VH-VL binders against LIM domain-containing protein F (limF). Designs and how they scored, part 10

Target 1, 197 residues: LIM domain-containing protein F (limF), of Dictyostelium discoideum (Social amoeba) (q86i44)
Amino acid sequence: MSGQNILKCKKCQLEITNKIITNHNSDTFHEQCFVCKLCSTPISDPYFTDKETGDFYCAKCEVIRNDQSKPLRESLGFCSLCYKYFRQNEDILTIDLERYHIGCLKCTICKKGINNEKYYREKMTSKLSNYCCEDCFEKVDKCNGCNSMTLGQTLLAMGKNYHANCFKCFKCSEIIKPNSPYSINKQTNTPSCQKCN
Short names: E, the ipSAE of ESMFold2; O, the ipSAE of OpenDDE; V2, 0.75 times the mean of E and O plus 0.25 times the DockQ between their complexes.

## First folded at step 3 (VH-VL)

Design s09 (framework fv_pozelimab)
Fold by ESMFold2-Fast, scan of step 3:
Structure s09 (fold): chain C 197 residues (1-197), chain A 119 residues (1-119), chain B 107 residues (1-107)
Amino acid sequence: as target 1 above (197 residues)
Amino acid sequence: QVQLQESGPGLVKPSETLSLTCTVSGGSISDYYWTWIRQPPGKGLEWIGYIYYSGSTNYNPSLKSRATISVDTSKNQFSLKLSSVTAADTAVYYCARGYDYYPDAFDIWGQGTLVTVSS
Amino acid sequence: AIQMTQSPSSLSASVGDRVTITCRASQGISNDLGWYQQKPGKAPKLLIYAASTLQSGVPSRFAGRGSGTDFTLTISSLQPEDFATYYCLQDYDYPLTFGQGTKVEIK
């Protein structure tokens, strides 16, 4: 105990003496207390809280928990964006093995629907991506490493924009971190990290 | 401000086809779900079906054999045709828009148009 | 098809009263439930979607609760403009189905 500065788990109300997990509301939890009740997977956004028990459910398990037609709905699947099951005889948009309600997926820039015509994806996190239609793709800045949109934070290197994970050493393919030194091959115009000099 | 307006004949004879148009103004018809709902005089609401602006449709099974919903994005309109009408089809017909990211929360409605099926 | 049953079918209440309308689904519908208000001669107006989410511009005296099969709409302090018929709508599966309606009469 450190004076008045002890951290308590919001779920169990006991002192946290090991790894601290913090949610989007700045609430703190034991690692084992911030897991999905049904599948035991560590919680990440989006998630749901049972108001009566305080238990957490990942998006998939929240839908399953509340569905009395569970066997049928499992065969139909659920939307990767809104996390609700597909309904009987509903048309479904399938992009890169992820399934969406028609109309759920929209271009980040113009807000026009992505309806299985040409589109472009910028991956933000393991569970979040920005999408862009063909018309808007031509107008936005591109990452020089992957030639995809740069709607989020970028690295400026060699006079060009890169996603942080796309600026790589030509020789070893390791990511060159921001503010790390690198060399430029004058003949090939390619970067090399310090250790591949 | 987006507005919806139904139009079509107020009187249709039994066995004929009822044809209604919904005109969307103040916003684009593209990228939304559009629905038809009806209400017989003095009774409750009945969902007829929807169309997504790209042409995908779904219908109430009780009406599927007679109902057709279509969209004309160039005119910013969508329409309902209901064939082989009877007196039971007498109702106020509403068109409505599904809320963005929640297609079946109907946030904007037309004023409704009364269709009477009578000889 | 999923059947939606409202109760009561009608009620009379005074201005300032707390009014509760219930809606029951014939099977579990998660939180896929909306509430609509219809005044005489007018189109329905969306009040609540996803069982408890208040539509923009709707007064805070309206509140929705429930999940699964049992749902309620509460008007915490009835106003004269709340004279209307109220409908629940399940949007869990197609076809979409409405309750039969609850008529609220002020008096």
Scores: ipSAE 0.019, ipTM 0.535, lowest interface PAE 6.5, mean pLDDT 81

Design s10 (framework fv_pozelimab)
Fold by ESMFold2-Fast, scan of step 3:
Structure s10 (fold): chain C 197 residues (1-197), chain A 118 residues (1-118), chain B 107 residues (1-107)
Amino acid sequence: as target 1 above (197 residues)
Amino acid sequence: QVQLQESGPGLVKPSETLSLTCTVSGGSISDYYWTWIRQPPGKGLEWIGYIYYSGSTNYNPSLKSRATISVDTSKNQFSLKLSSVTAADTAVYYCARVGYYPDAFDIWGQGTLVTVSS
Amino acid sequence: AIQMTQSPSSLSASVGDRVTITCRASQGISNDLGWYQQKPGKAPKLLIYAASTLQSGVPSRFAGRGSGTDFTLTISSLQPEDFATYYCLQDYDYPLTFGQGTKVEIK
């Protein structure tokens, strides 16, 4: 909150003449002053402020700086899920270039931690995957539309499981949305949407 | 607010398995590491091992062949089994929470004495 | 394993005294050291972690210092409730190892 006719950056106390960044307290900053001190990325909620220096830290880097007393442990890196440092001689699970404590990733089916490299995954997006352990793999249903594994919630239709976007009308190929009416051709055992009936 | 309580038999015969349970109350067992420490009468403290609530464990190498730590999140409990016990395993056994990383044991159970004797 | 050696093994002191306990690691452990207080018949209590960070609720008369291999716990003005056994613990590497303890007893 500025009480002057000139907007000043709360971090550096200099006039803001270009792009203004405002936080939840209505404080104003230069774009380059509202960044994480350790990783240099723009700040977003939640974030932390060092009261002595006024420096900002994102949630991930706040965990790191609170453990800065461990230089060797810091060089080993930290878990991408819980943001705690890896300990010496600790087993690390590496998945898609991200590193995890072996207990941090949970099997979607049995909810137990994945404690070895024998796992299976369903990739949902570029940043999100569902996982299952080897013991649960044989219990995993396949999507009847794309024939890929299903670990998350699925659409149950015609006695079979589908990803939400894989249950399609046989005639028009458009997605039949959950709770939408459809007809079944008894001869071909195929679905058709309301518009194609 | 969070409290830990050890339970299990106070007397175990040589060569048998020592079995202890730690009950967590006033808070969730989830998202913490939990540990067992023991102390023979009149002696110092010895770390036994850790368990993360997901089941991942790490043990003192001196006890690894005999020690098993497990967790039951539905009961808010974790346990220690120590096989092939001898008189050297007579000790007060403590369970504790790892409250900080760096590894600091911020909450402790009151301890339970286990005597190994015929 | 990292060996932790405390000195002295025991000391006698009076209320109001300054007490210093030392802990030495067999190798460098940075500041990965905690101090614990144990009263007779009770569980240990965390006093200090990261060599010098005072646990919430612990009186300011307790202070930890050191890094690398040499560490000290100081009680600036001993109170009646401070007569206890004190343990250091290294958390640099596994297995975690305690010192043998220092008993602070009434003079």
Scores: ipSAE 0.000, ipTM 0.451, lowest interface PAE 13.1, mean pLDDT 80

Design s19 (from p04a with heavy chain V98I P107L; framework fv_pozelimab; at its last look DockQ between E and O 0.06; V2 from the best seeds 0.00; counts 0 for: pae O 8.9 > 2, placed apart)
Fold by OpenDDE, look of step 4:
Structure s19 (fold): chain C 197 residues (1-197), chain A 123 residues (1-123), chain B 107 residues (1-107)
Amino acid sequence: as target 1 above (197 residues)
Amino acid sequence: QVQLQESGPGLVKPSETLSLTCTVSGGSISDYYWTWIRQPPGKGLEWIGYIYYSGSTNYNPSLKSRATISVDTSKNQFSLKLSSVTAADTAVYYCARIEYDSSGYYLDAFDIWGQGTLVTVSS
Amino acid sequence: AIQMTQSPSSLSASVGDRVTITCRASQGISNDLGWYQQKPGKAPKLLIYAASTLQSGVPSRFAGRGSGTDFTLTISSLQPEDFATYYCLQDYDYPLTFGQGTKVEIK
């Protein structure tokens, strides 16, 4: 009897026999179990977990939760990262149109809190960014494609780092996906996709 | 069970910087506010400030210009620095945890305390 | 800063007595008040938070009441271990501020 390790949902502790959802902690869930307790929408980052009940809350609902028990007083707003309300005289960092607690934003390299206006941002998606402090910026490797800093996941090719979307065919300029076959021009040290090689 | 322990020098000279560390054991420093309180001998309690585990701080205005609270999540510690100390800064210094409810609302009730450490400012 | 005024500053009582301590805020603080007990040479201990919620492990003889500006801590039947100094703390607004304390002494 091949002792196949039964995959269990961390939320309900039942076996997962269908679609598996994996969070950033490598915990596995049923699709219907990894949802917000308030709005029942599928959870995406950032999300919050109730330490007592284990329930999940999306960012929007977390803000609502934080407001429900507060006495009637002047609100100073909330942090765009942790979604906790600001308190009077609390140190706040403003980046673009968003406000953060000092220290909520961490340098991807040294893990120190960003607390000043001198920072660098690597935009990964419309919702995800990595940040780098001024001290670490010069030490950060640059993308061989766009020549901007690489903080997150990168593709290593031909001894150089690339953003995923920056590793492109030299001939047709199409993005070469990770683990896709490509050829290297030995003279120019440039990649060519399978269609162009 | 979560426990807190203050550590640092018990004697500081005037004009120098008082430096204390609170070590958290039995649990993670993550997702909590942590605070410093002091009590001069024979007197009442004074709130100094707090730090969120991510690094956000708030200070008593009476001490804001001199007080710095920091956190080291890797060591499960948070610290207090008080610059330009005088005899008036002689006190028992306590570190404590701020309790919060299941909704994430912080109650600003100090549910866990360190034993306290006496710091005397003297030449 | 919000001022917290406790009364009395000290009182003498006997075991079995009903003891009442009052804390008054300089402005309305809703129910954002905590009570702490401190014994000599020890750290304060949380008794009550949110004006009336008893902290886990605290005896039921302790009760907090009040809202707005006037708050009370009541010990229904004083026990030998209850002789201590009591402090109220407001967490309505920063800076957080304590009352001056009430010392409960043995008669």
Scores: ipSAE 0.014, ipTM 0.563, lowest interface PAE 8.9, mean pLDDT 85
Fold by ESMFold2-Fast, scan of step 3:
Order: sequence, then C-alpha cells, then structure tokens
Structure s19 (fold): chain C 197 residues (1-197), chain A 123 residues (1-123), chain B 107 residues (1-107)
Amino acid sequence: as target 1 above (197 residues)
Amino acid sequence: QVQLQESGPGLVKPSETLSLTCTVSGGSISDYYWTWIRQPPGKGLEWIGYIYYSGSTNYNPSLKSRATISVDTSKNQFSLKLSSVTAADTAVYYCARIEYDSSGYYLDAFDIWGQGTLVTVSS
Amino acid sequence: AIQMTQSPSSLSASVGDRVTITCRASQGISNDLGWYQQKPGKAPKLLIYAASTLQSGVPSRFAGRGSGTDFTLTISSLQPEDFATYYCLQDYDYPLTFGQGTKVEIK
C-alpha cells in the first residue's frame, strides 16, 4: 500500500495495514489513534498534542483540559480560530462577537489577513463560516436565489450559480433537487418543478 | 528568499533617540509579525517588541516607555525608535520575522533574522 | 515575567559527543518553547519550535523534548559546526524571554 517501506503509526509505533490517516505534518496514524482523548471524535484542525503522553485533543476539549489542569490567563480568553489563549497586553480583533488573534482570520480566496478592513462572511454551518476581503467579494459569483456569496458548493442551473437550498420552483417554492427535472418559463425566466408545469 | 537588513547610525549620544530601520526583501512585509531583539556585547538576548504589519504592537515592559516600533508597508520596512538612551543601550540590534502558521496555529518562532547592527551609545 | 534558566552556562565537548542542554521555566509554559543557535559574530538561527518540532533544514542530530517547566535540547553526535551558544525562548506569554545561554566549547 505504501510501496516498499513499512508505514508505522506515529502514536502507537505499530504497522498500518488498513486505513491511513495523515495529519498536516504528513505523519501517519491508525484511524483509532488519531482521535480526541476526551471526546473520542476524529481529530481535525485545530487540535493540540500533549507532549508527555502524545494524546490529541480537539479545540473544544483542549479548553476544558486547560481549565482543569492550568488556570486561565487572567480572564484573557482565547482565539475562536486557533483556540490558543491571548497573551498579556496583546491586541485582539473582534468580528461578529468572536475574538481572534490579529492575523488568524484570512480571506478564503486570496489567503491574505483580514485586519480592520471591510470583509464579507458566508455562513456555511453553525460552526463554519467563510470570510473574504472586499476585493475578492467583488470577483466571486453570487447565488442567484439569495444574492449571497458562493464560496462553497453550488448548483449551476439556468446558466447561474445557486446554493442547493436556493434553487426553488417559482410556483410552489419547493427546492428543486439535483437531477430532478424542471422547466423554464420563457416569459419570466423562472424555473418550475415537474408538478407545477 | 526573504532577507532582512538592519540600518541606522552606529553611534548615538546619551539622552538622544536611537533609530533603526529593517528592510524586508524577497517577500512581502504583509501578513507577518516583525520583531526587534538586542544583545549587549558579551551578554544574552533581550526581546524588545513586535509589530504586526497592520500596526498592532507589543513591547517588553522594561522598554515600553522608550520604545516605538512602526511599519511602512509601501517601503517594505519596519523601524525601532528608542528614546533617552544610555550606555546600557549599547548592543547589537537584530530584526526578525515571526513565523505564523497559515493553518490557524499561533506560533512565535523567529525564523528569519537580519545580520544585526551594532549601536554604541557614547559621547 | 517568565524567567528562563539554562544549565549549564557552558560545557566543553569533543566532536562525536552527545551533548544535552537544559532549560527551566519559572512557571508552566506548555510546549511554547524554541531553541536558537548563535555562532560567534552571527545572528541566532532557529533550530526547534513548539519544544520538539525541528525547523526545516536543521540536521536530525538536534532534538528537543519537554513540556511544562523542564526542557532539553540534545545533540546526538556533536559536529565541528555545532560549537556555538544555544538559547531557549518561551513564547507562552509576553514579554518573550530568553534563557541566559549555554556555550558549547571545544575540549
């Protein structure tokens, strides 16, 4: 699987003979060895490694672990992106009621830091948002249904981009699902589902 | 490759302000933290302060009342001013870049250093 | 401020020797520690960050260990170019503070 060399799990040092998990440092692990010690959830960035034990902690559980084992730094709090504590007298960026180290928020498109400039946010889930700077906002395609940014997965329908939940029948307002037939009203240039044709 | 070069007068009189500039070449000053460190002859290293390219600063409390770090993004430079100098400020002054992990980790590692410039405070 | 104390202040060693330098923080600093090498007349060079992560291009004979308050830098087989002064730096909190340095001298 790995060629002629044997791949070993960095945590347990045993050979990996089935599914390989690779972290951002190109270290390899058994699936069961790359999980949070406290909540057993598979690890994703950002995460913490306890240097004495080699155990991994997800961002949420690292905060819990540090509260129990070490006092919080004089109520300074922590960054909402990297989950590292703020340092004494450090300037903090506050966006949408969340606090960040200066330089932690980056434009999804151009990768440059967002710092006191105008920015635009696309909320993907309750825990995930994409951010972009003003220059990139002007260049990205907008959803034709809601007129918001399309930085994530979209549908291309009627020559235009839509979020999956924004491509709706004009007559009944039901979502037109991928691979479902629809018709276009030539006078209004609007889509109609099969039932409303 | 990114390189840093310190410049400024090598001799400053007591009570005056020492002024040093660090020129960044081979890469943009934007999106990084930049720092000053000094080393008196025969002694160890002392952190002075940092600046993020947007203007945010932090200083060693021992120098905060006298130190000012500024940045000029159009010239790809950042500078240190240290007021009311005495013989105790005689040192080699280094500028350095603070590595910042693009994956969202916050890391204060000084990965690129200037060659250093000796500043002697003497009448 | 967090005080960083290095031991020893100096040591004498021969090429091929295993050298260990220690660094102790006055309070817990997690793994927020770096190691720097400074040769005479030169700027310091980053060797290790996050206590144990080797900087790109640094020889594998250098290794860092530790967490909390006690840290070590090990050179497994000393080479002629390794005679230098070594500094630890805590980046846990501001102000950033260096240890006083450990000078590795030829025997």
Scores: ipSAE 0.395, ipTM 0.745, lowest interface PAE 2.4, mean pLDDT 82
Fold by ESMFold2, look of step 4:
Structure s19 (fold): chain C 197 residues (1-197), chain A 123 residues (1-123), chain B 107 residues (1-107)
Amino acid sequence: as target 1 above (197 residues)
Amino acid sequence: QVQLQESGPGLVKPSETLSLTCTVSGGSISDYYWTWIRQPPGKGLEWIGYIYYSGSTNYNPSLKSRATISVDTSKNQFSLKLSSVTAADTAVYYCARIEYDSSGYYLDAFDIWGQGTLVTVSS
Amino acid sequence: AIQMTQSPSSLSASVGDRVTITCRASQGISNDLGWYQQKPGKAPKLLIYAASTLQSGVPSRFAGRGSGTDFTLTISSLQPEDFATYYCLQDYDYPLTFGQGTKVEIK
């Protein structure tokens, strides 16, 4: 009756170190891995498995899944620019792990689509950014702190342009706000905030 | 002002291929989505599909086996070919542009339409 | 495909009337709905996109409301040039689908 063995989750293939869920075939699962894909409720008999994905479906949701007229659009994610959900079989542009409608990503300056993989971004808010194609980037003023474009608000410090959050104390890396006093190390040409002075 | 004009035959025989061209004037075809929409006489509107100027397409599944949309950026034109036509394909065919709002965000709204061209399928 | 059902299919109204047209989607479409006006022999004209945003150059007497499955187009004071057929369009998922139309006629 006594025996010891390492149990792996059939769904994710990782070791089960806590609560163990067992199905009718004696397969073992994490509690969070043995749930309906559509409604997230714990699986009980009867249930259904998608052979291609390994996902589980409860009986109610299997009826819904067999209804081919209602695809679940929201699970496809949304465009990082317009925040509209993607449609099935839509052409999607992926740049730096962000996904976009092809027509949404445009250079702020020339309005051409940014279809190649090189672009430059100046984040204005959590939902707004300026974008710049490589050609236009060569012609715009750049931040001396991060070498990105300065289409938004900037400050002039030490004779150079900076984003407001890119002018930092060399010693402590804290932002030196506009009109705040700072010192310049003449040997290294680096700024120091009042606290590090 | 951007303007769209459909051109092509007004009469097509059954089983043949309907071929239409939309000419874009007063602006560039680049960086936009271009669509075809049709309307049988006295009936409602049906979306046929779109092409992004770089060649990406999407079609109404009801027409995908027969419809082809293409773009020629050098001529500032895009085209529709619909094969194996029947009397059910008799309609006014419109070309249209998909609009972006003033912030440059993607919209699925048809802001500019051609005047439409009637294509009759008859023997 | 997402079915769009407009009501009424037709209506008669007088100049100055307030007119309301309803569009219902067969599933939730968020605010991904447009309204188009079509006069006989002419191409459709965009009035409203994103359910409630007025297209440039469209008179302020046109207003759109709704989200999810139920949407309305309201004309607050009907003008002679507003007698036309109106269509809704969902742009939530492909294929893009239009409502069957609502014809607004003179009493």
Scores: ipSAE 0.012, ipTM 0.516, lowest interface PAE 8.5, mean pLDDT 81
ESMFold2 (binder alone), look of step 4: mean pLDDT 91; pTM 0.939

Design s21 (framework fv_pozelimab)
Fold by ESMFold2-Fast, scan of step 3:
Structure s21 (fold): chain C 197 residues (1-197), chain A 124 residues (1-124), chain B 107 residues (1-107)
Amino acid sequence: as target 1 above (197 residues)
Amino acid sequence: QVQLQESGPGLVKPSETLSLTCTVSGGSISDYYWTWIRQPPGKGLEWIGYIYYSGSTNYNPSLKSRATISVDTSKNQFSLKLSSVTAADTAVYYCARTYYYDSSGYYPDAFDIWGQGTLVTVSS
Amino acid sequence: AIQMTQSPSSLSASVGDRVTITCRASQGISNDLGWYQQKPGKAPKLLIYAASTLQSGVPSRFAGRGSGTDFTLTISSLQPEDFATYYCLQDYDYPLTFGQGTKVEIK
């Protein structure tokens, strides 16, 4: 019952003595064992497992692995959003060095495909963004703190919309969290956190 | 529920231009790829081409020199023009929708909704 | 262009039979294949996309299998309304190409 527990890598079944990688199923791996078989990049969600071999494949390499058309794969590339190859003679949208099928990248507001127009981006995480076409950008509410669009989750404070990280104390510049008390200077119309009052 | 309806003349003279319109009802034309497919009497299906609302098109190379597909988003319609027709262009012409993109942006080129088809005969 | 070849071109079957239709691509097309049913005088109807995904509203007796170059459509227990011509379509590359069709006729 009590005693030594040896953590074993689910991929190779050997003891993990250094850095432990844990997946969403609470399985543990060596850092070098939780990599894409094809591109050798560390695995991140979403990923795929070959049931026969136990090898892991990132989303991009899973598409490549299932594709038997080597010449087409090498020449045309694939869409950064859906991970399907481009087809001969189709128009391609290129944004920030990434390529997309026409219609794959959609405006969050009107849901039409982004295409050859100026676009606006609200970054939610390092890999997740909301996109907005120019017409919709003109119509959406702006964050009162950063003056960027508010396509993601916002908070309403002092009658204005803010991104969660943009509602800050005027004195100390620390983020004022939702449901946290703050004061308003009625003369300057600026917020101050409890500590700076 | 989205419905497609083809319209245009049932008879076109050799050397002239065949013109067909597809009317989309029950949904927005701006969110999908729209395609034309034809079927000569007693034969199989042939893909002609597609259009996206932005004007992006792709055509079967066998028809590219003669085919033009256009879209009118204000009328929720898209159209096919096929120039210099011959008896070989006699066929039932269908308009169809490419399967809707899901929230991840993935789409197969599957034709989930079709018009009823319109027979075009090329004859003097 | 990718050539799609169906086998057989026609078959005769009875209600309750299991029917299998084969479609072969001239090159690898991953799982980018659809199956369509066409009855005389009517437009084709989508049955299956992405080789094995059943379209909403299509009876579960229809099943698609395969990847790469070899694909099958199976009707596990043929019903009277299933007598029709069936077409495969590759959507891997342009131009999109259909098989020549398989006619399922009453025996």
Scores: ipSAE 0.315, ipTM 0.678, lowest interface PAE 3.1, mean pLDDT 81

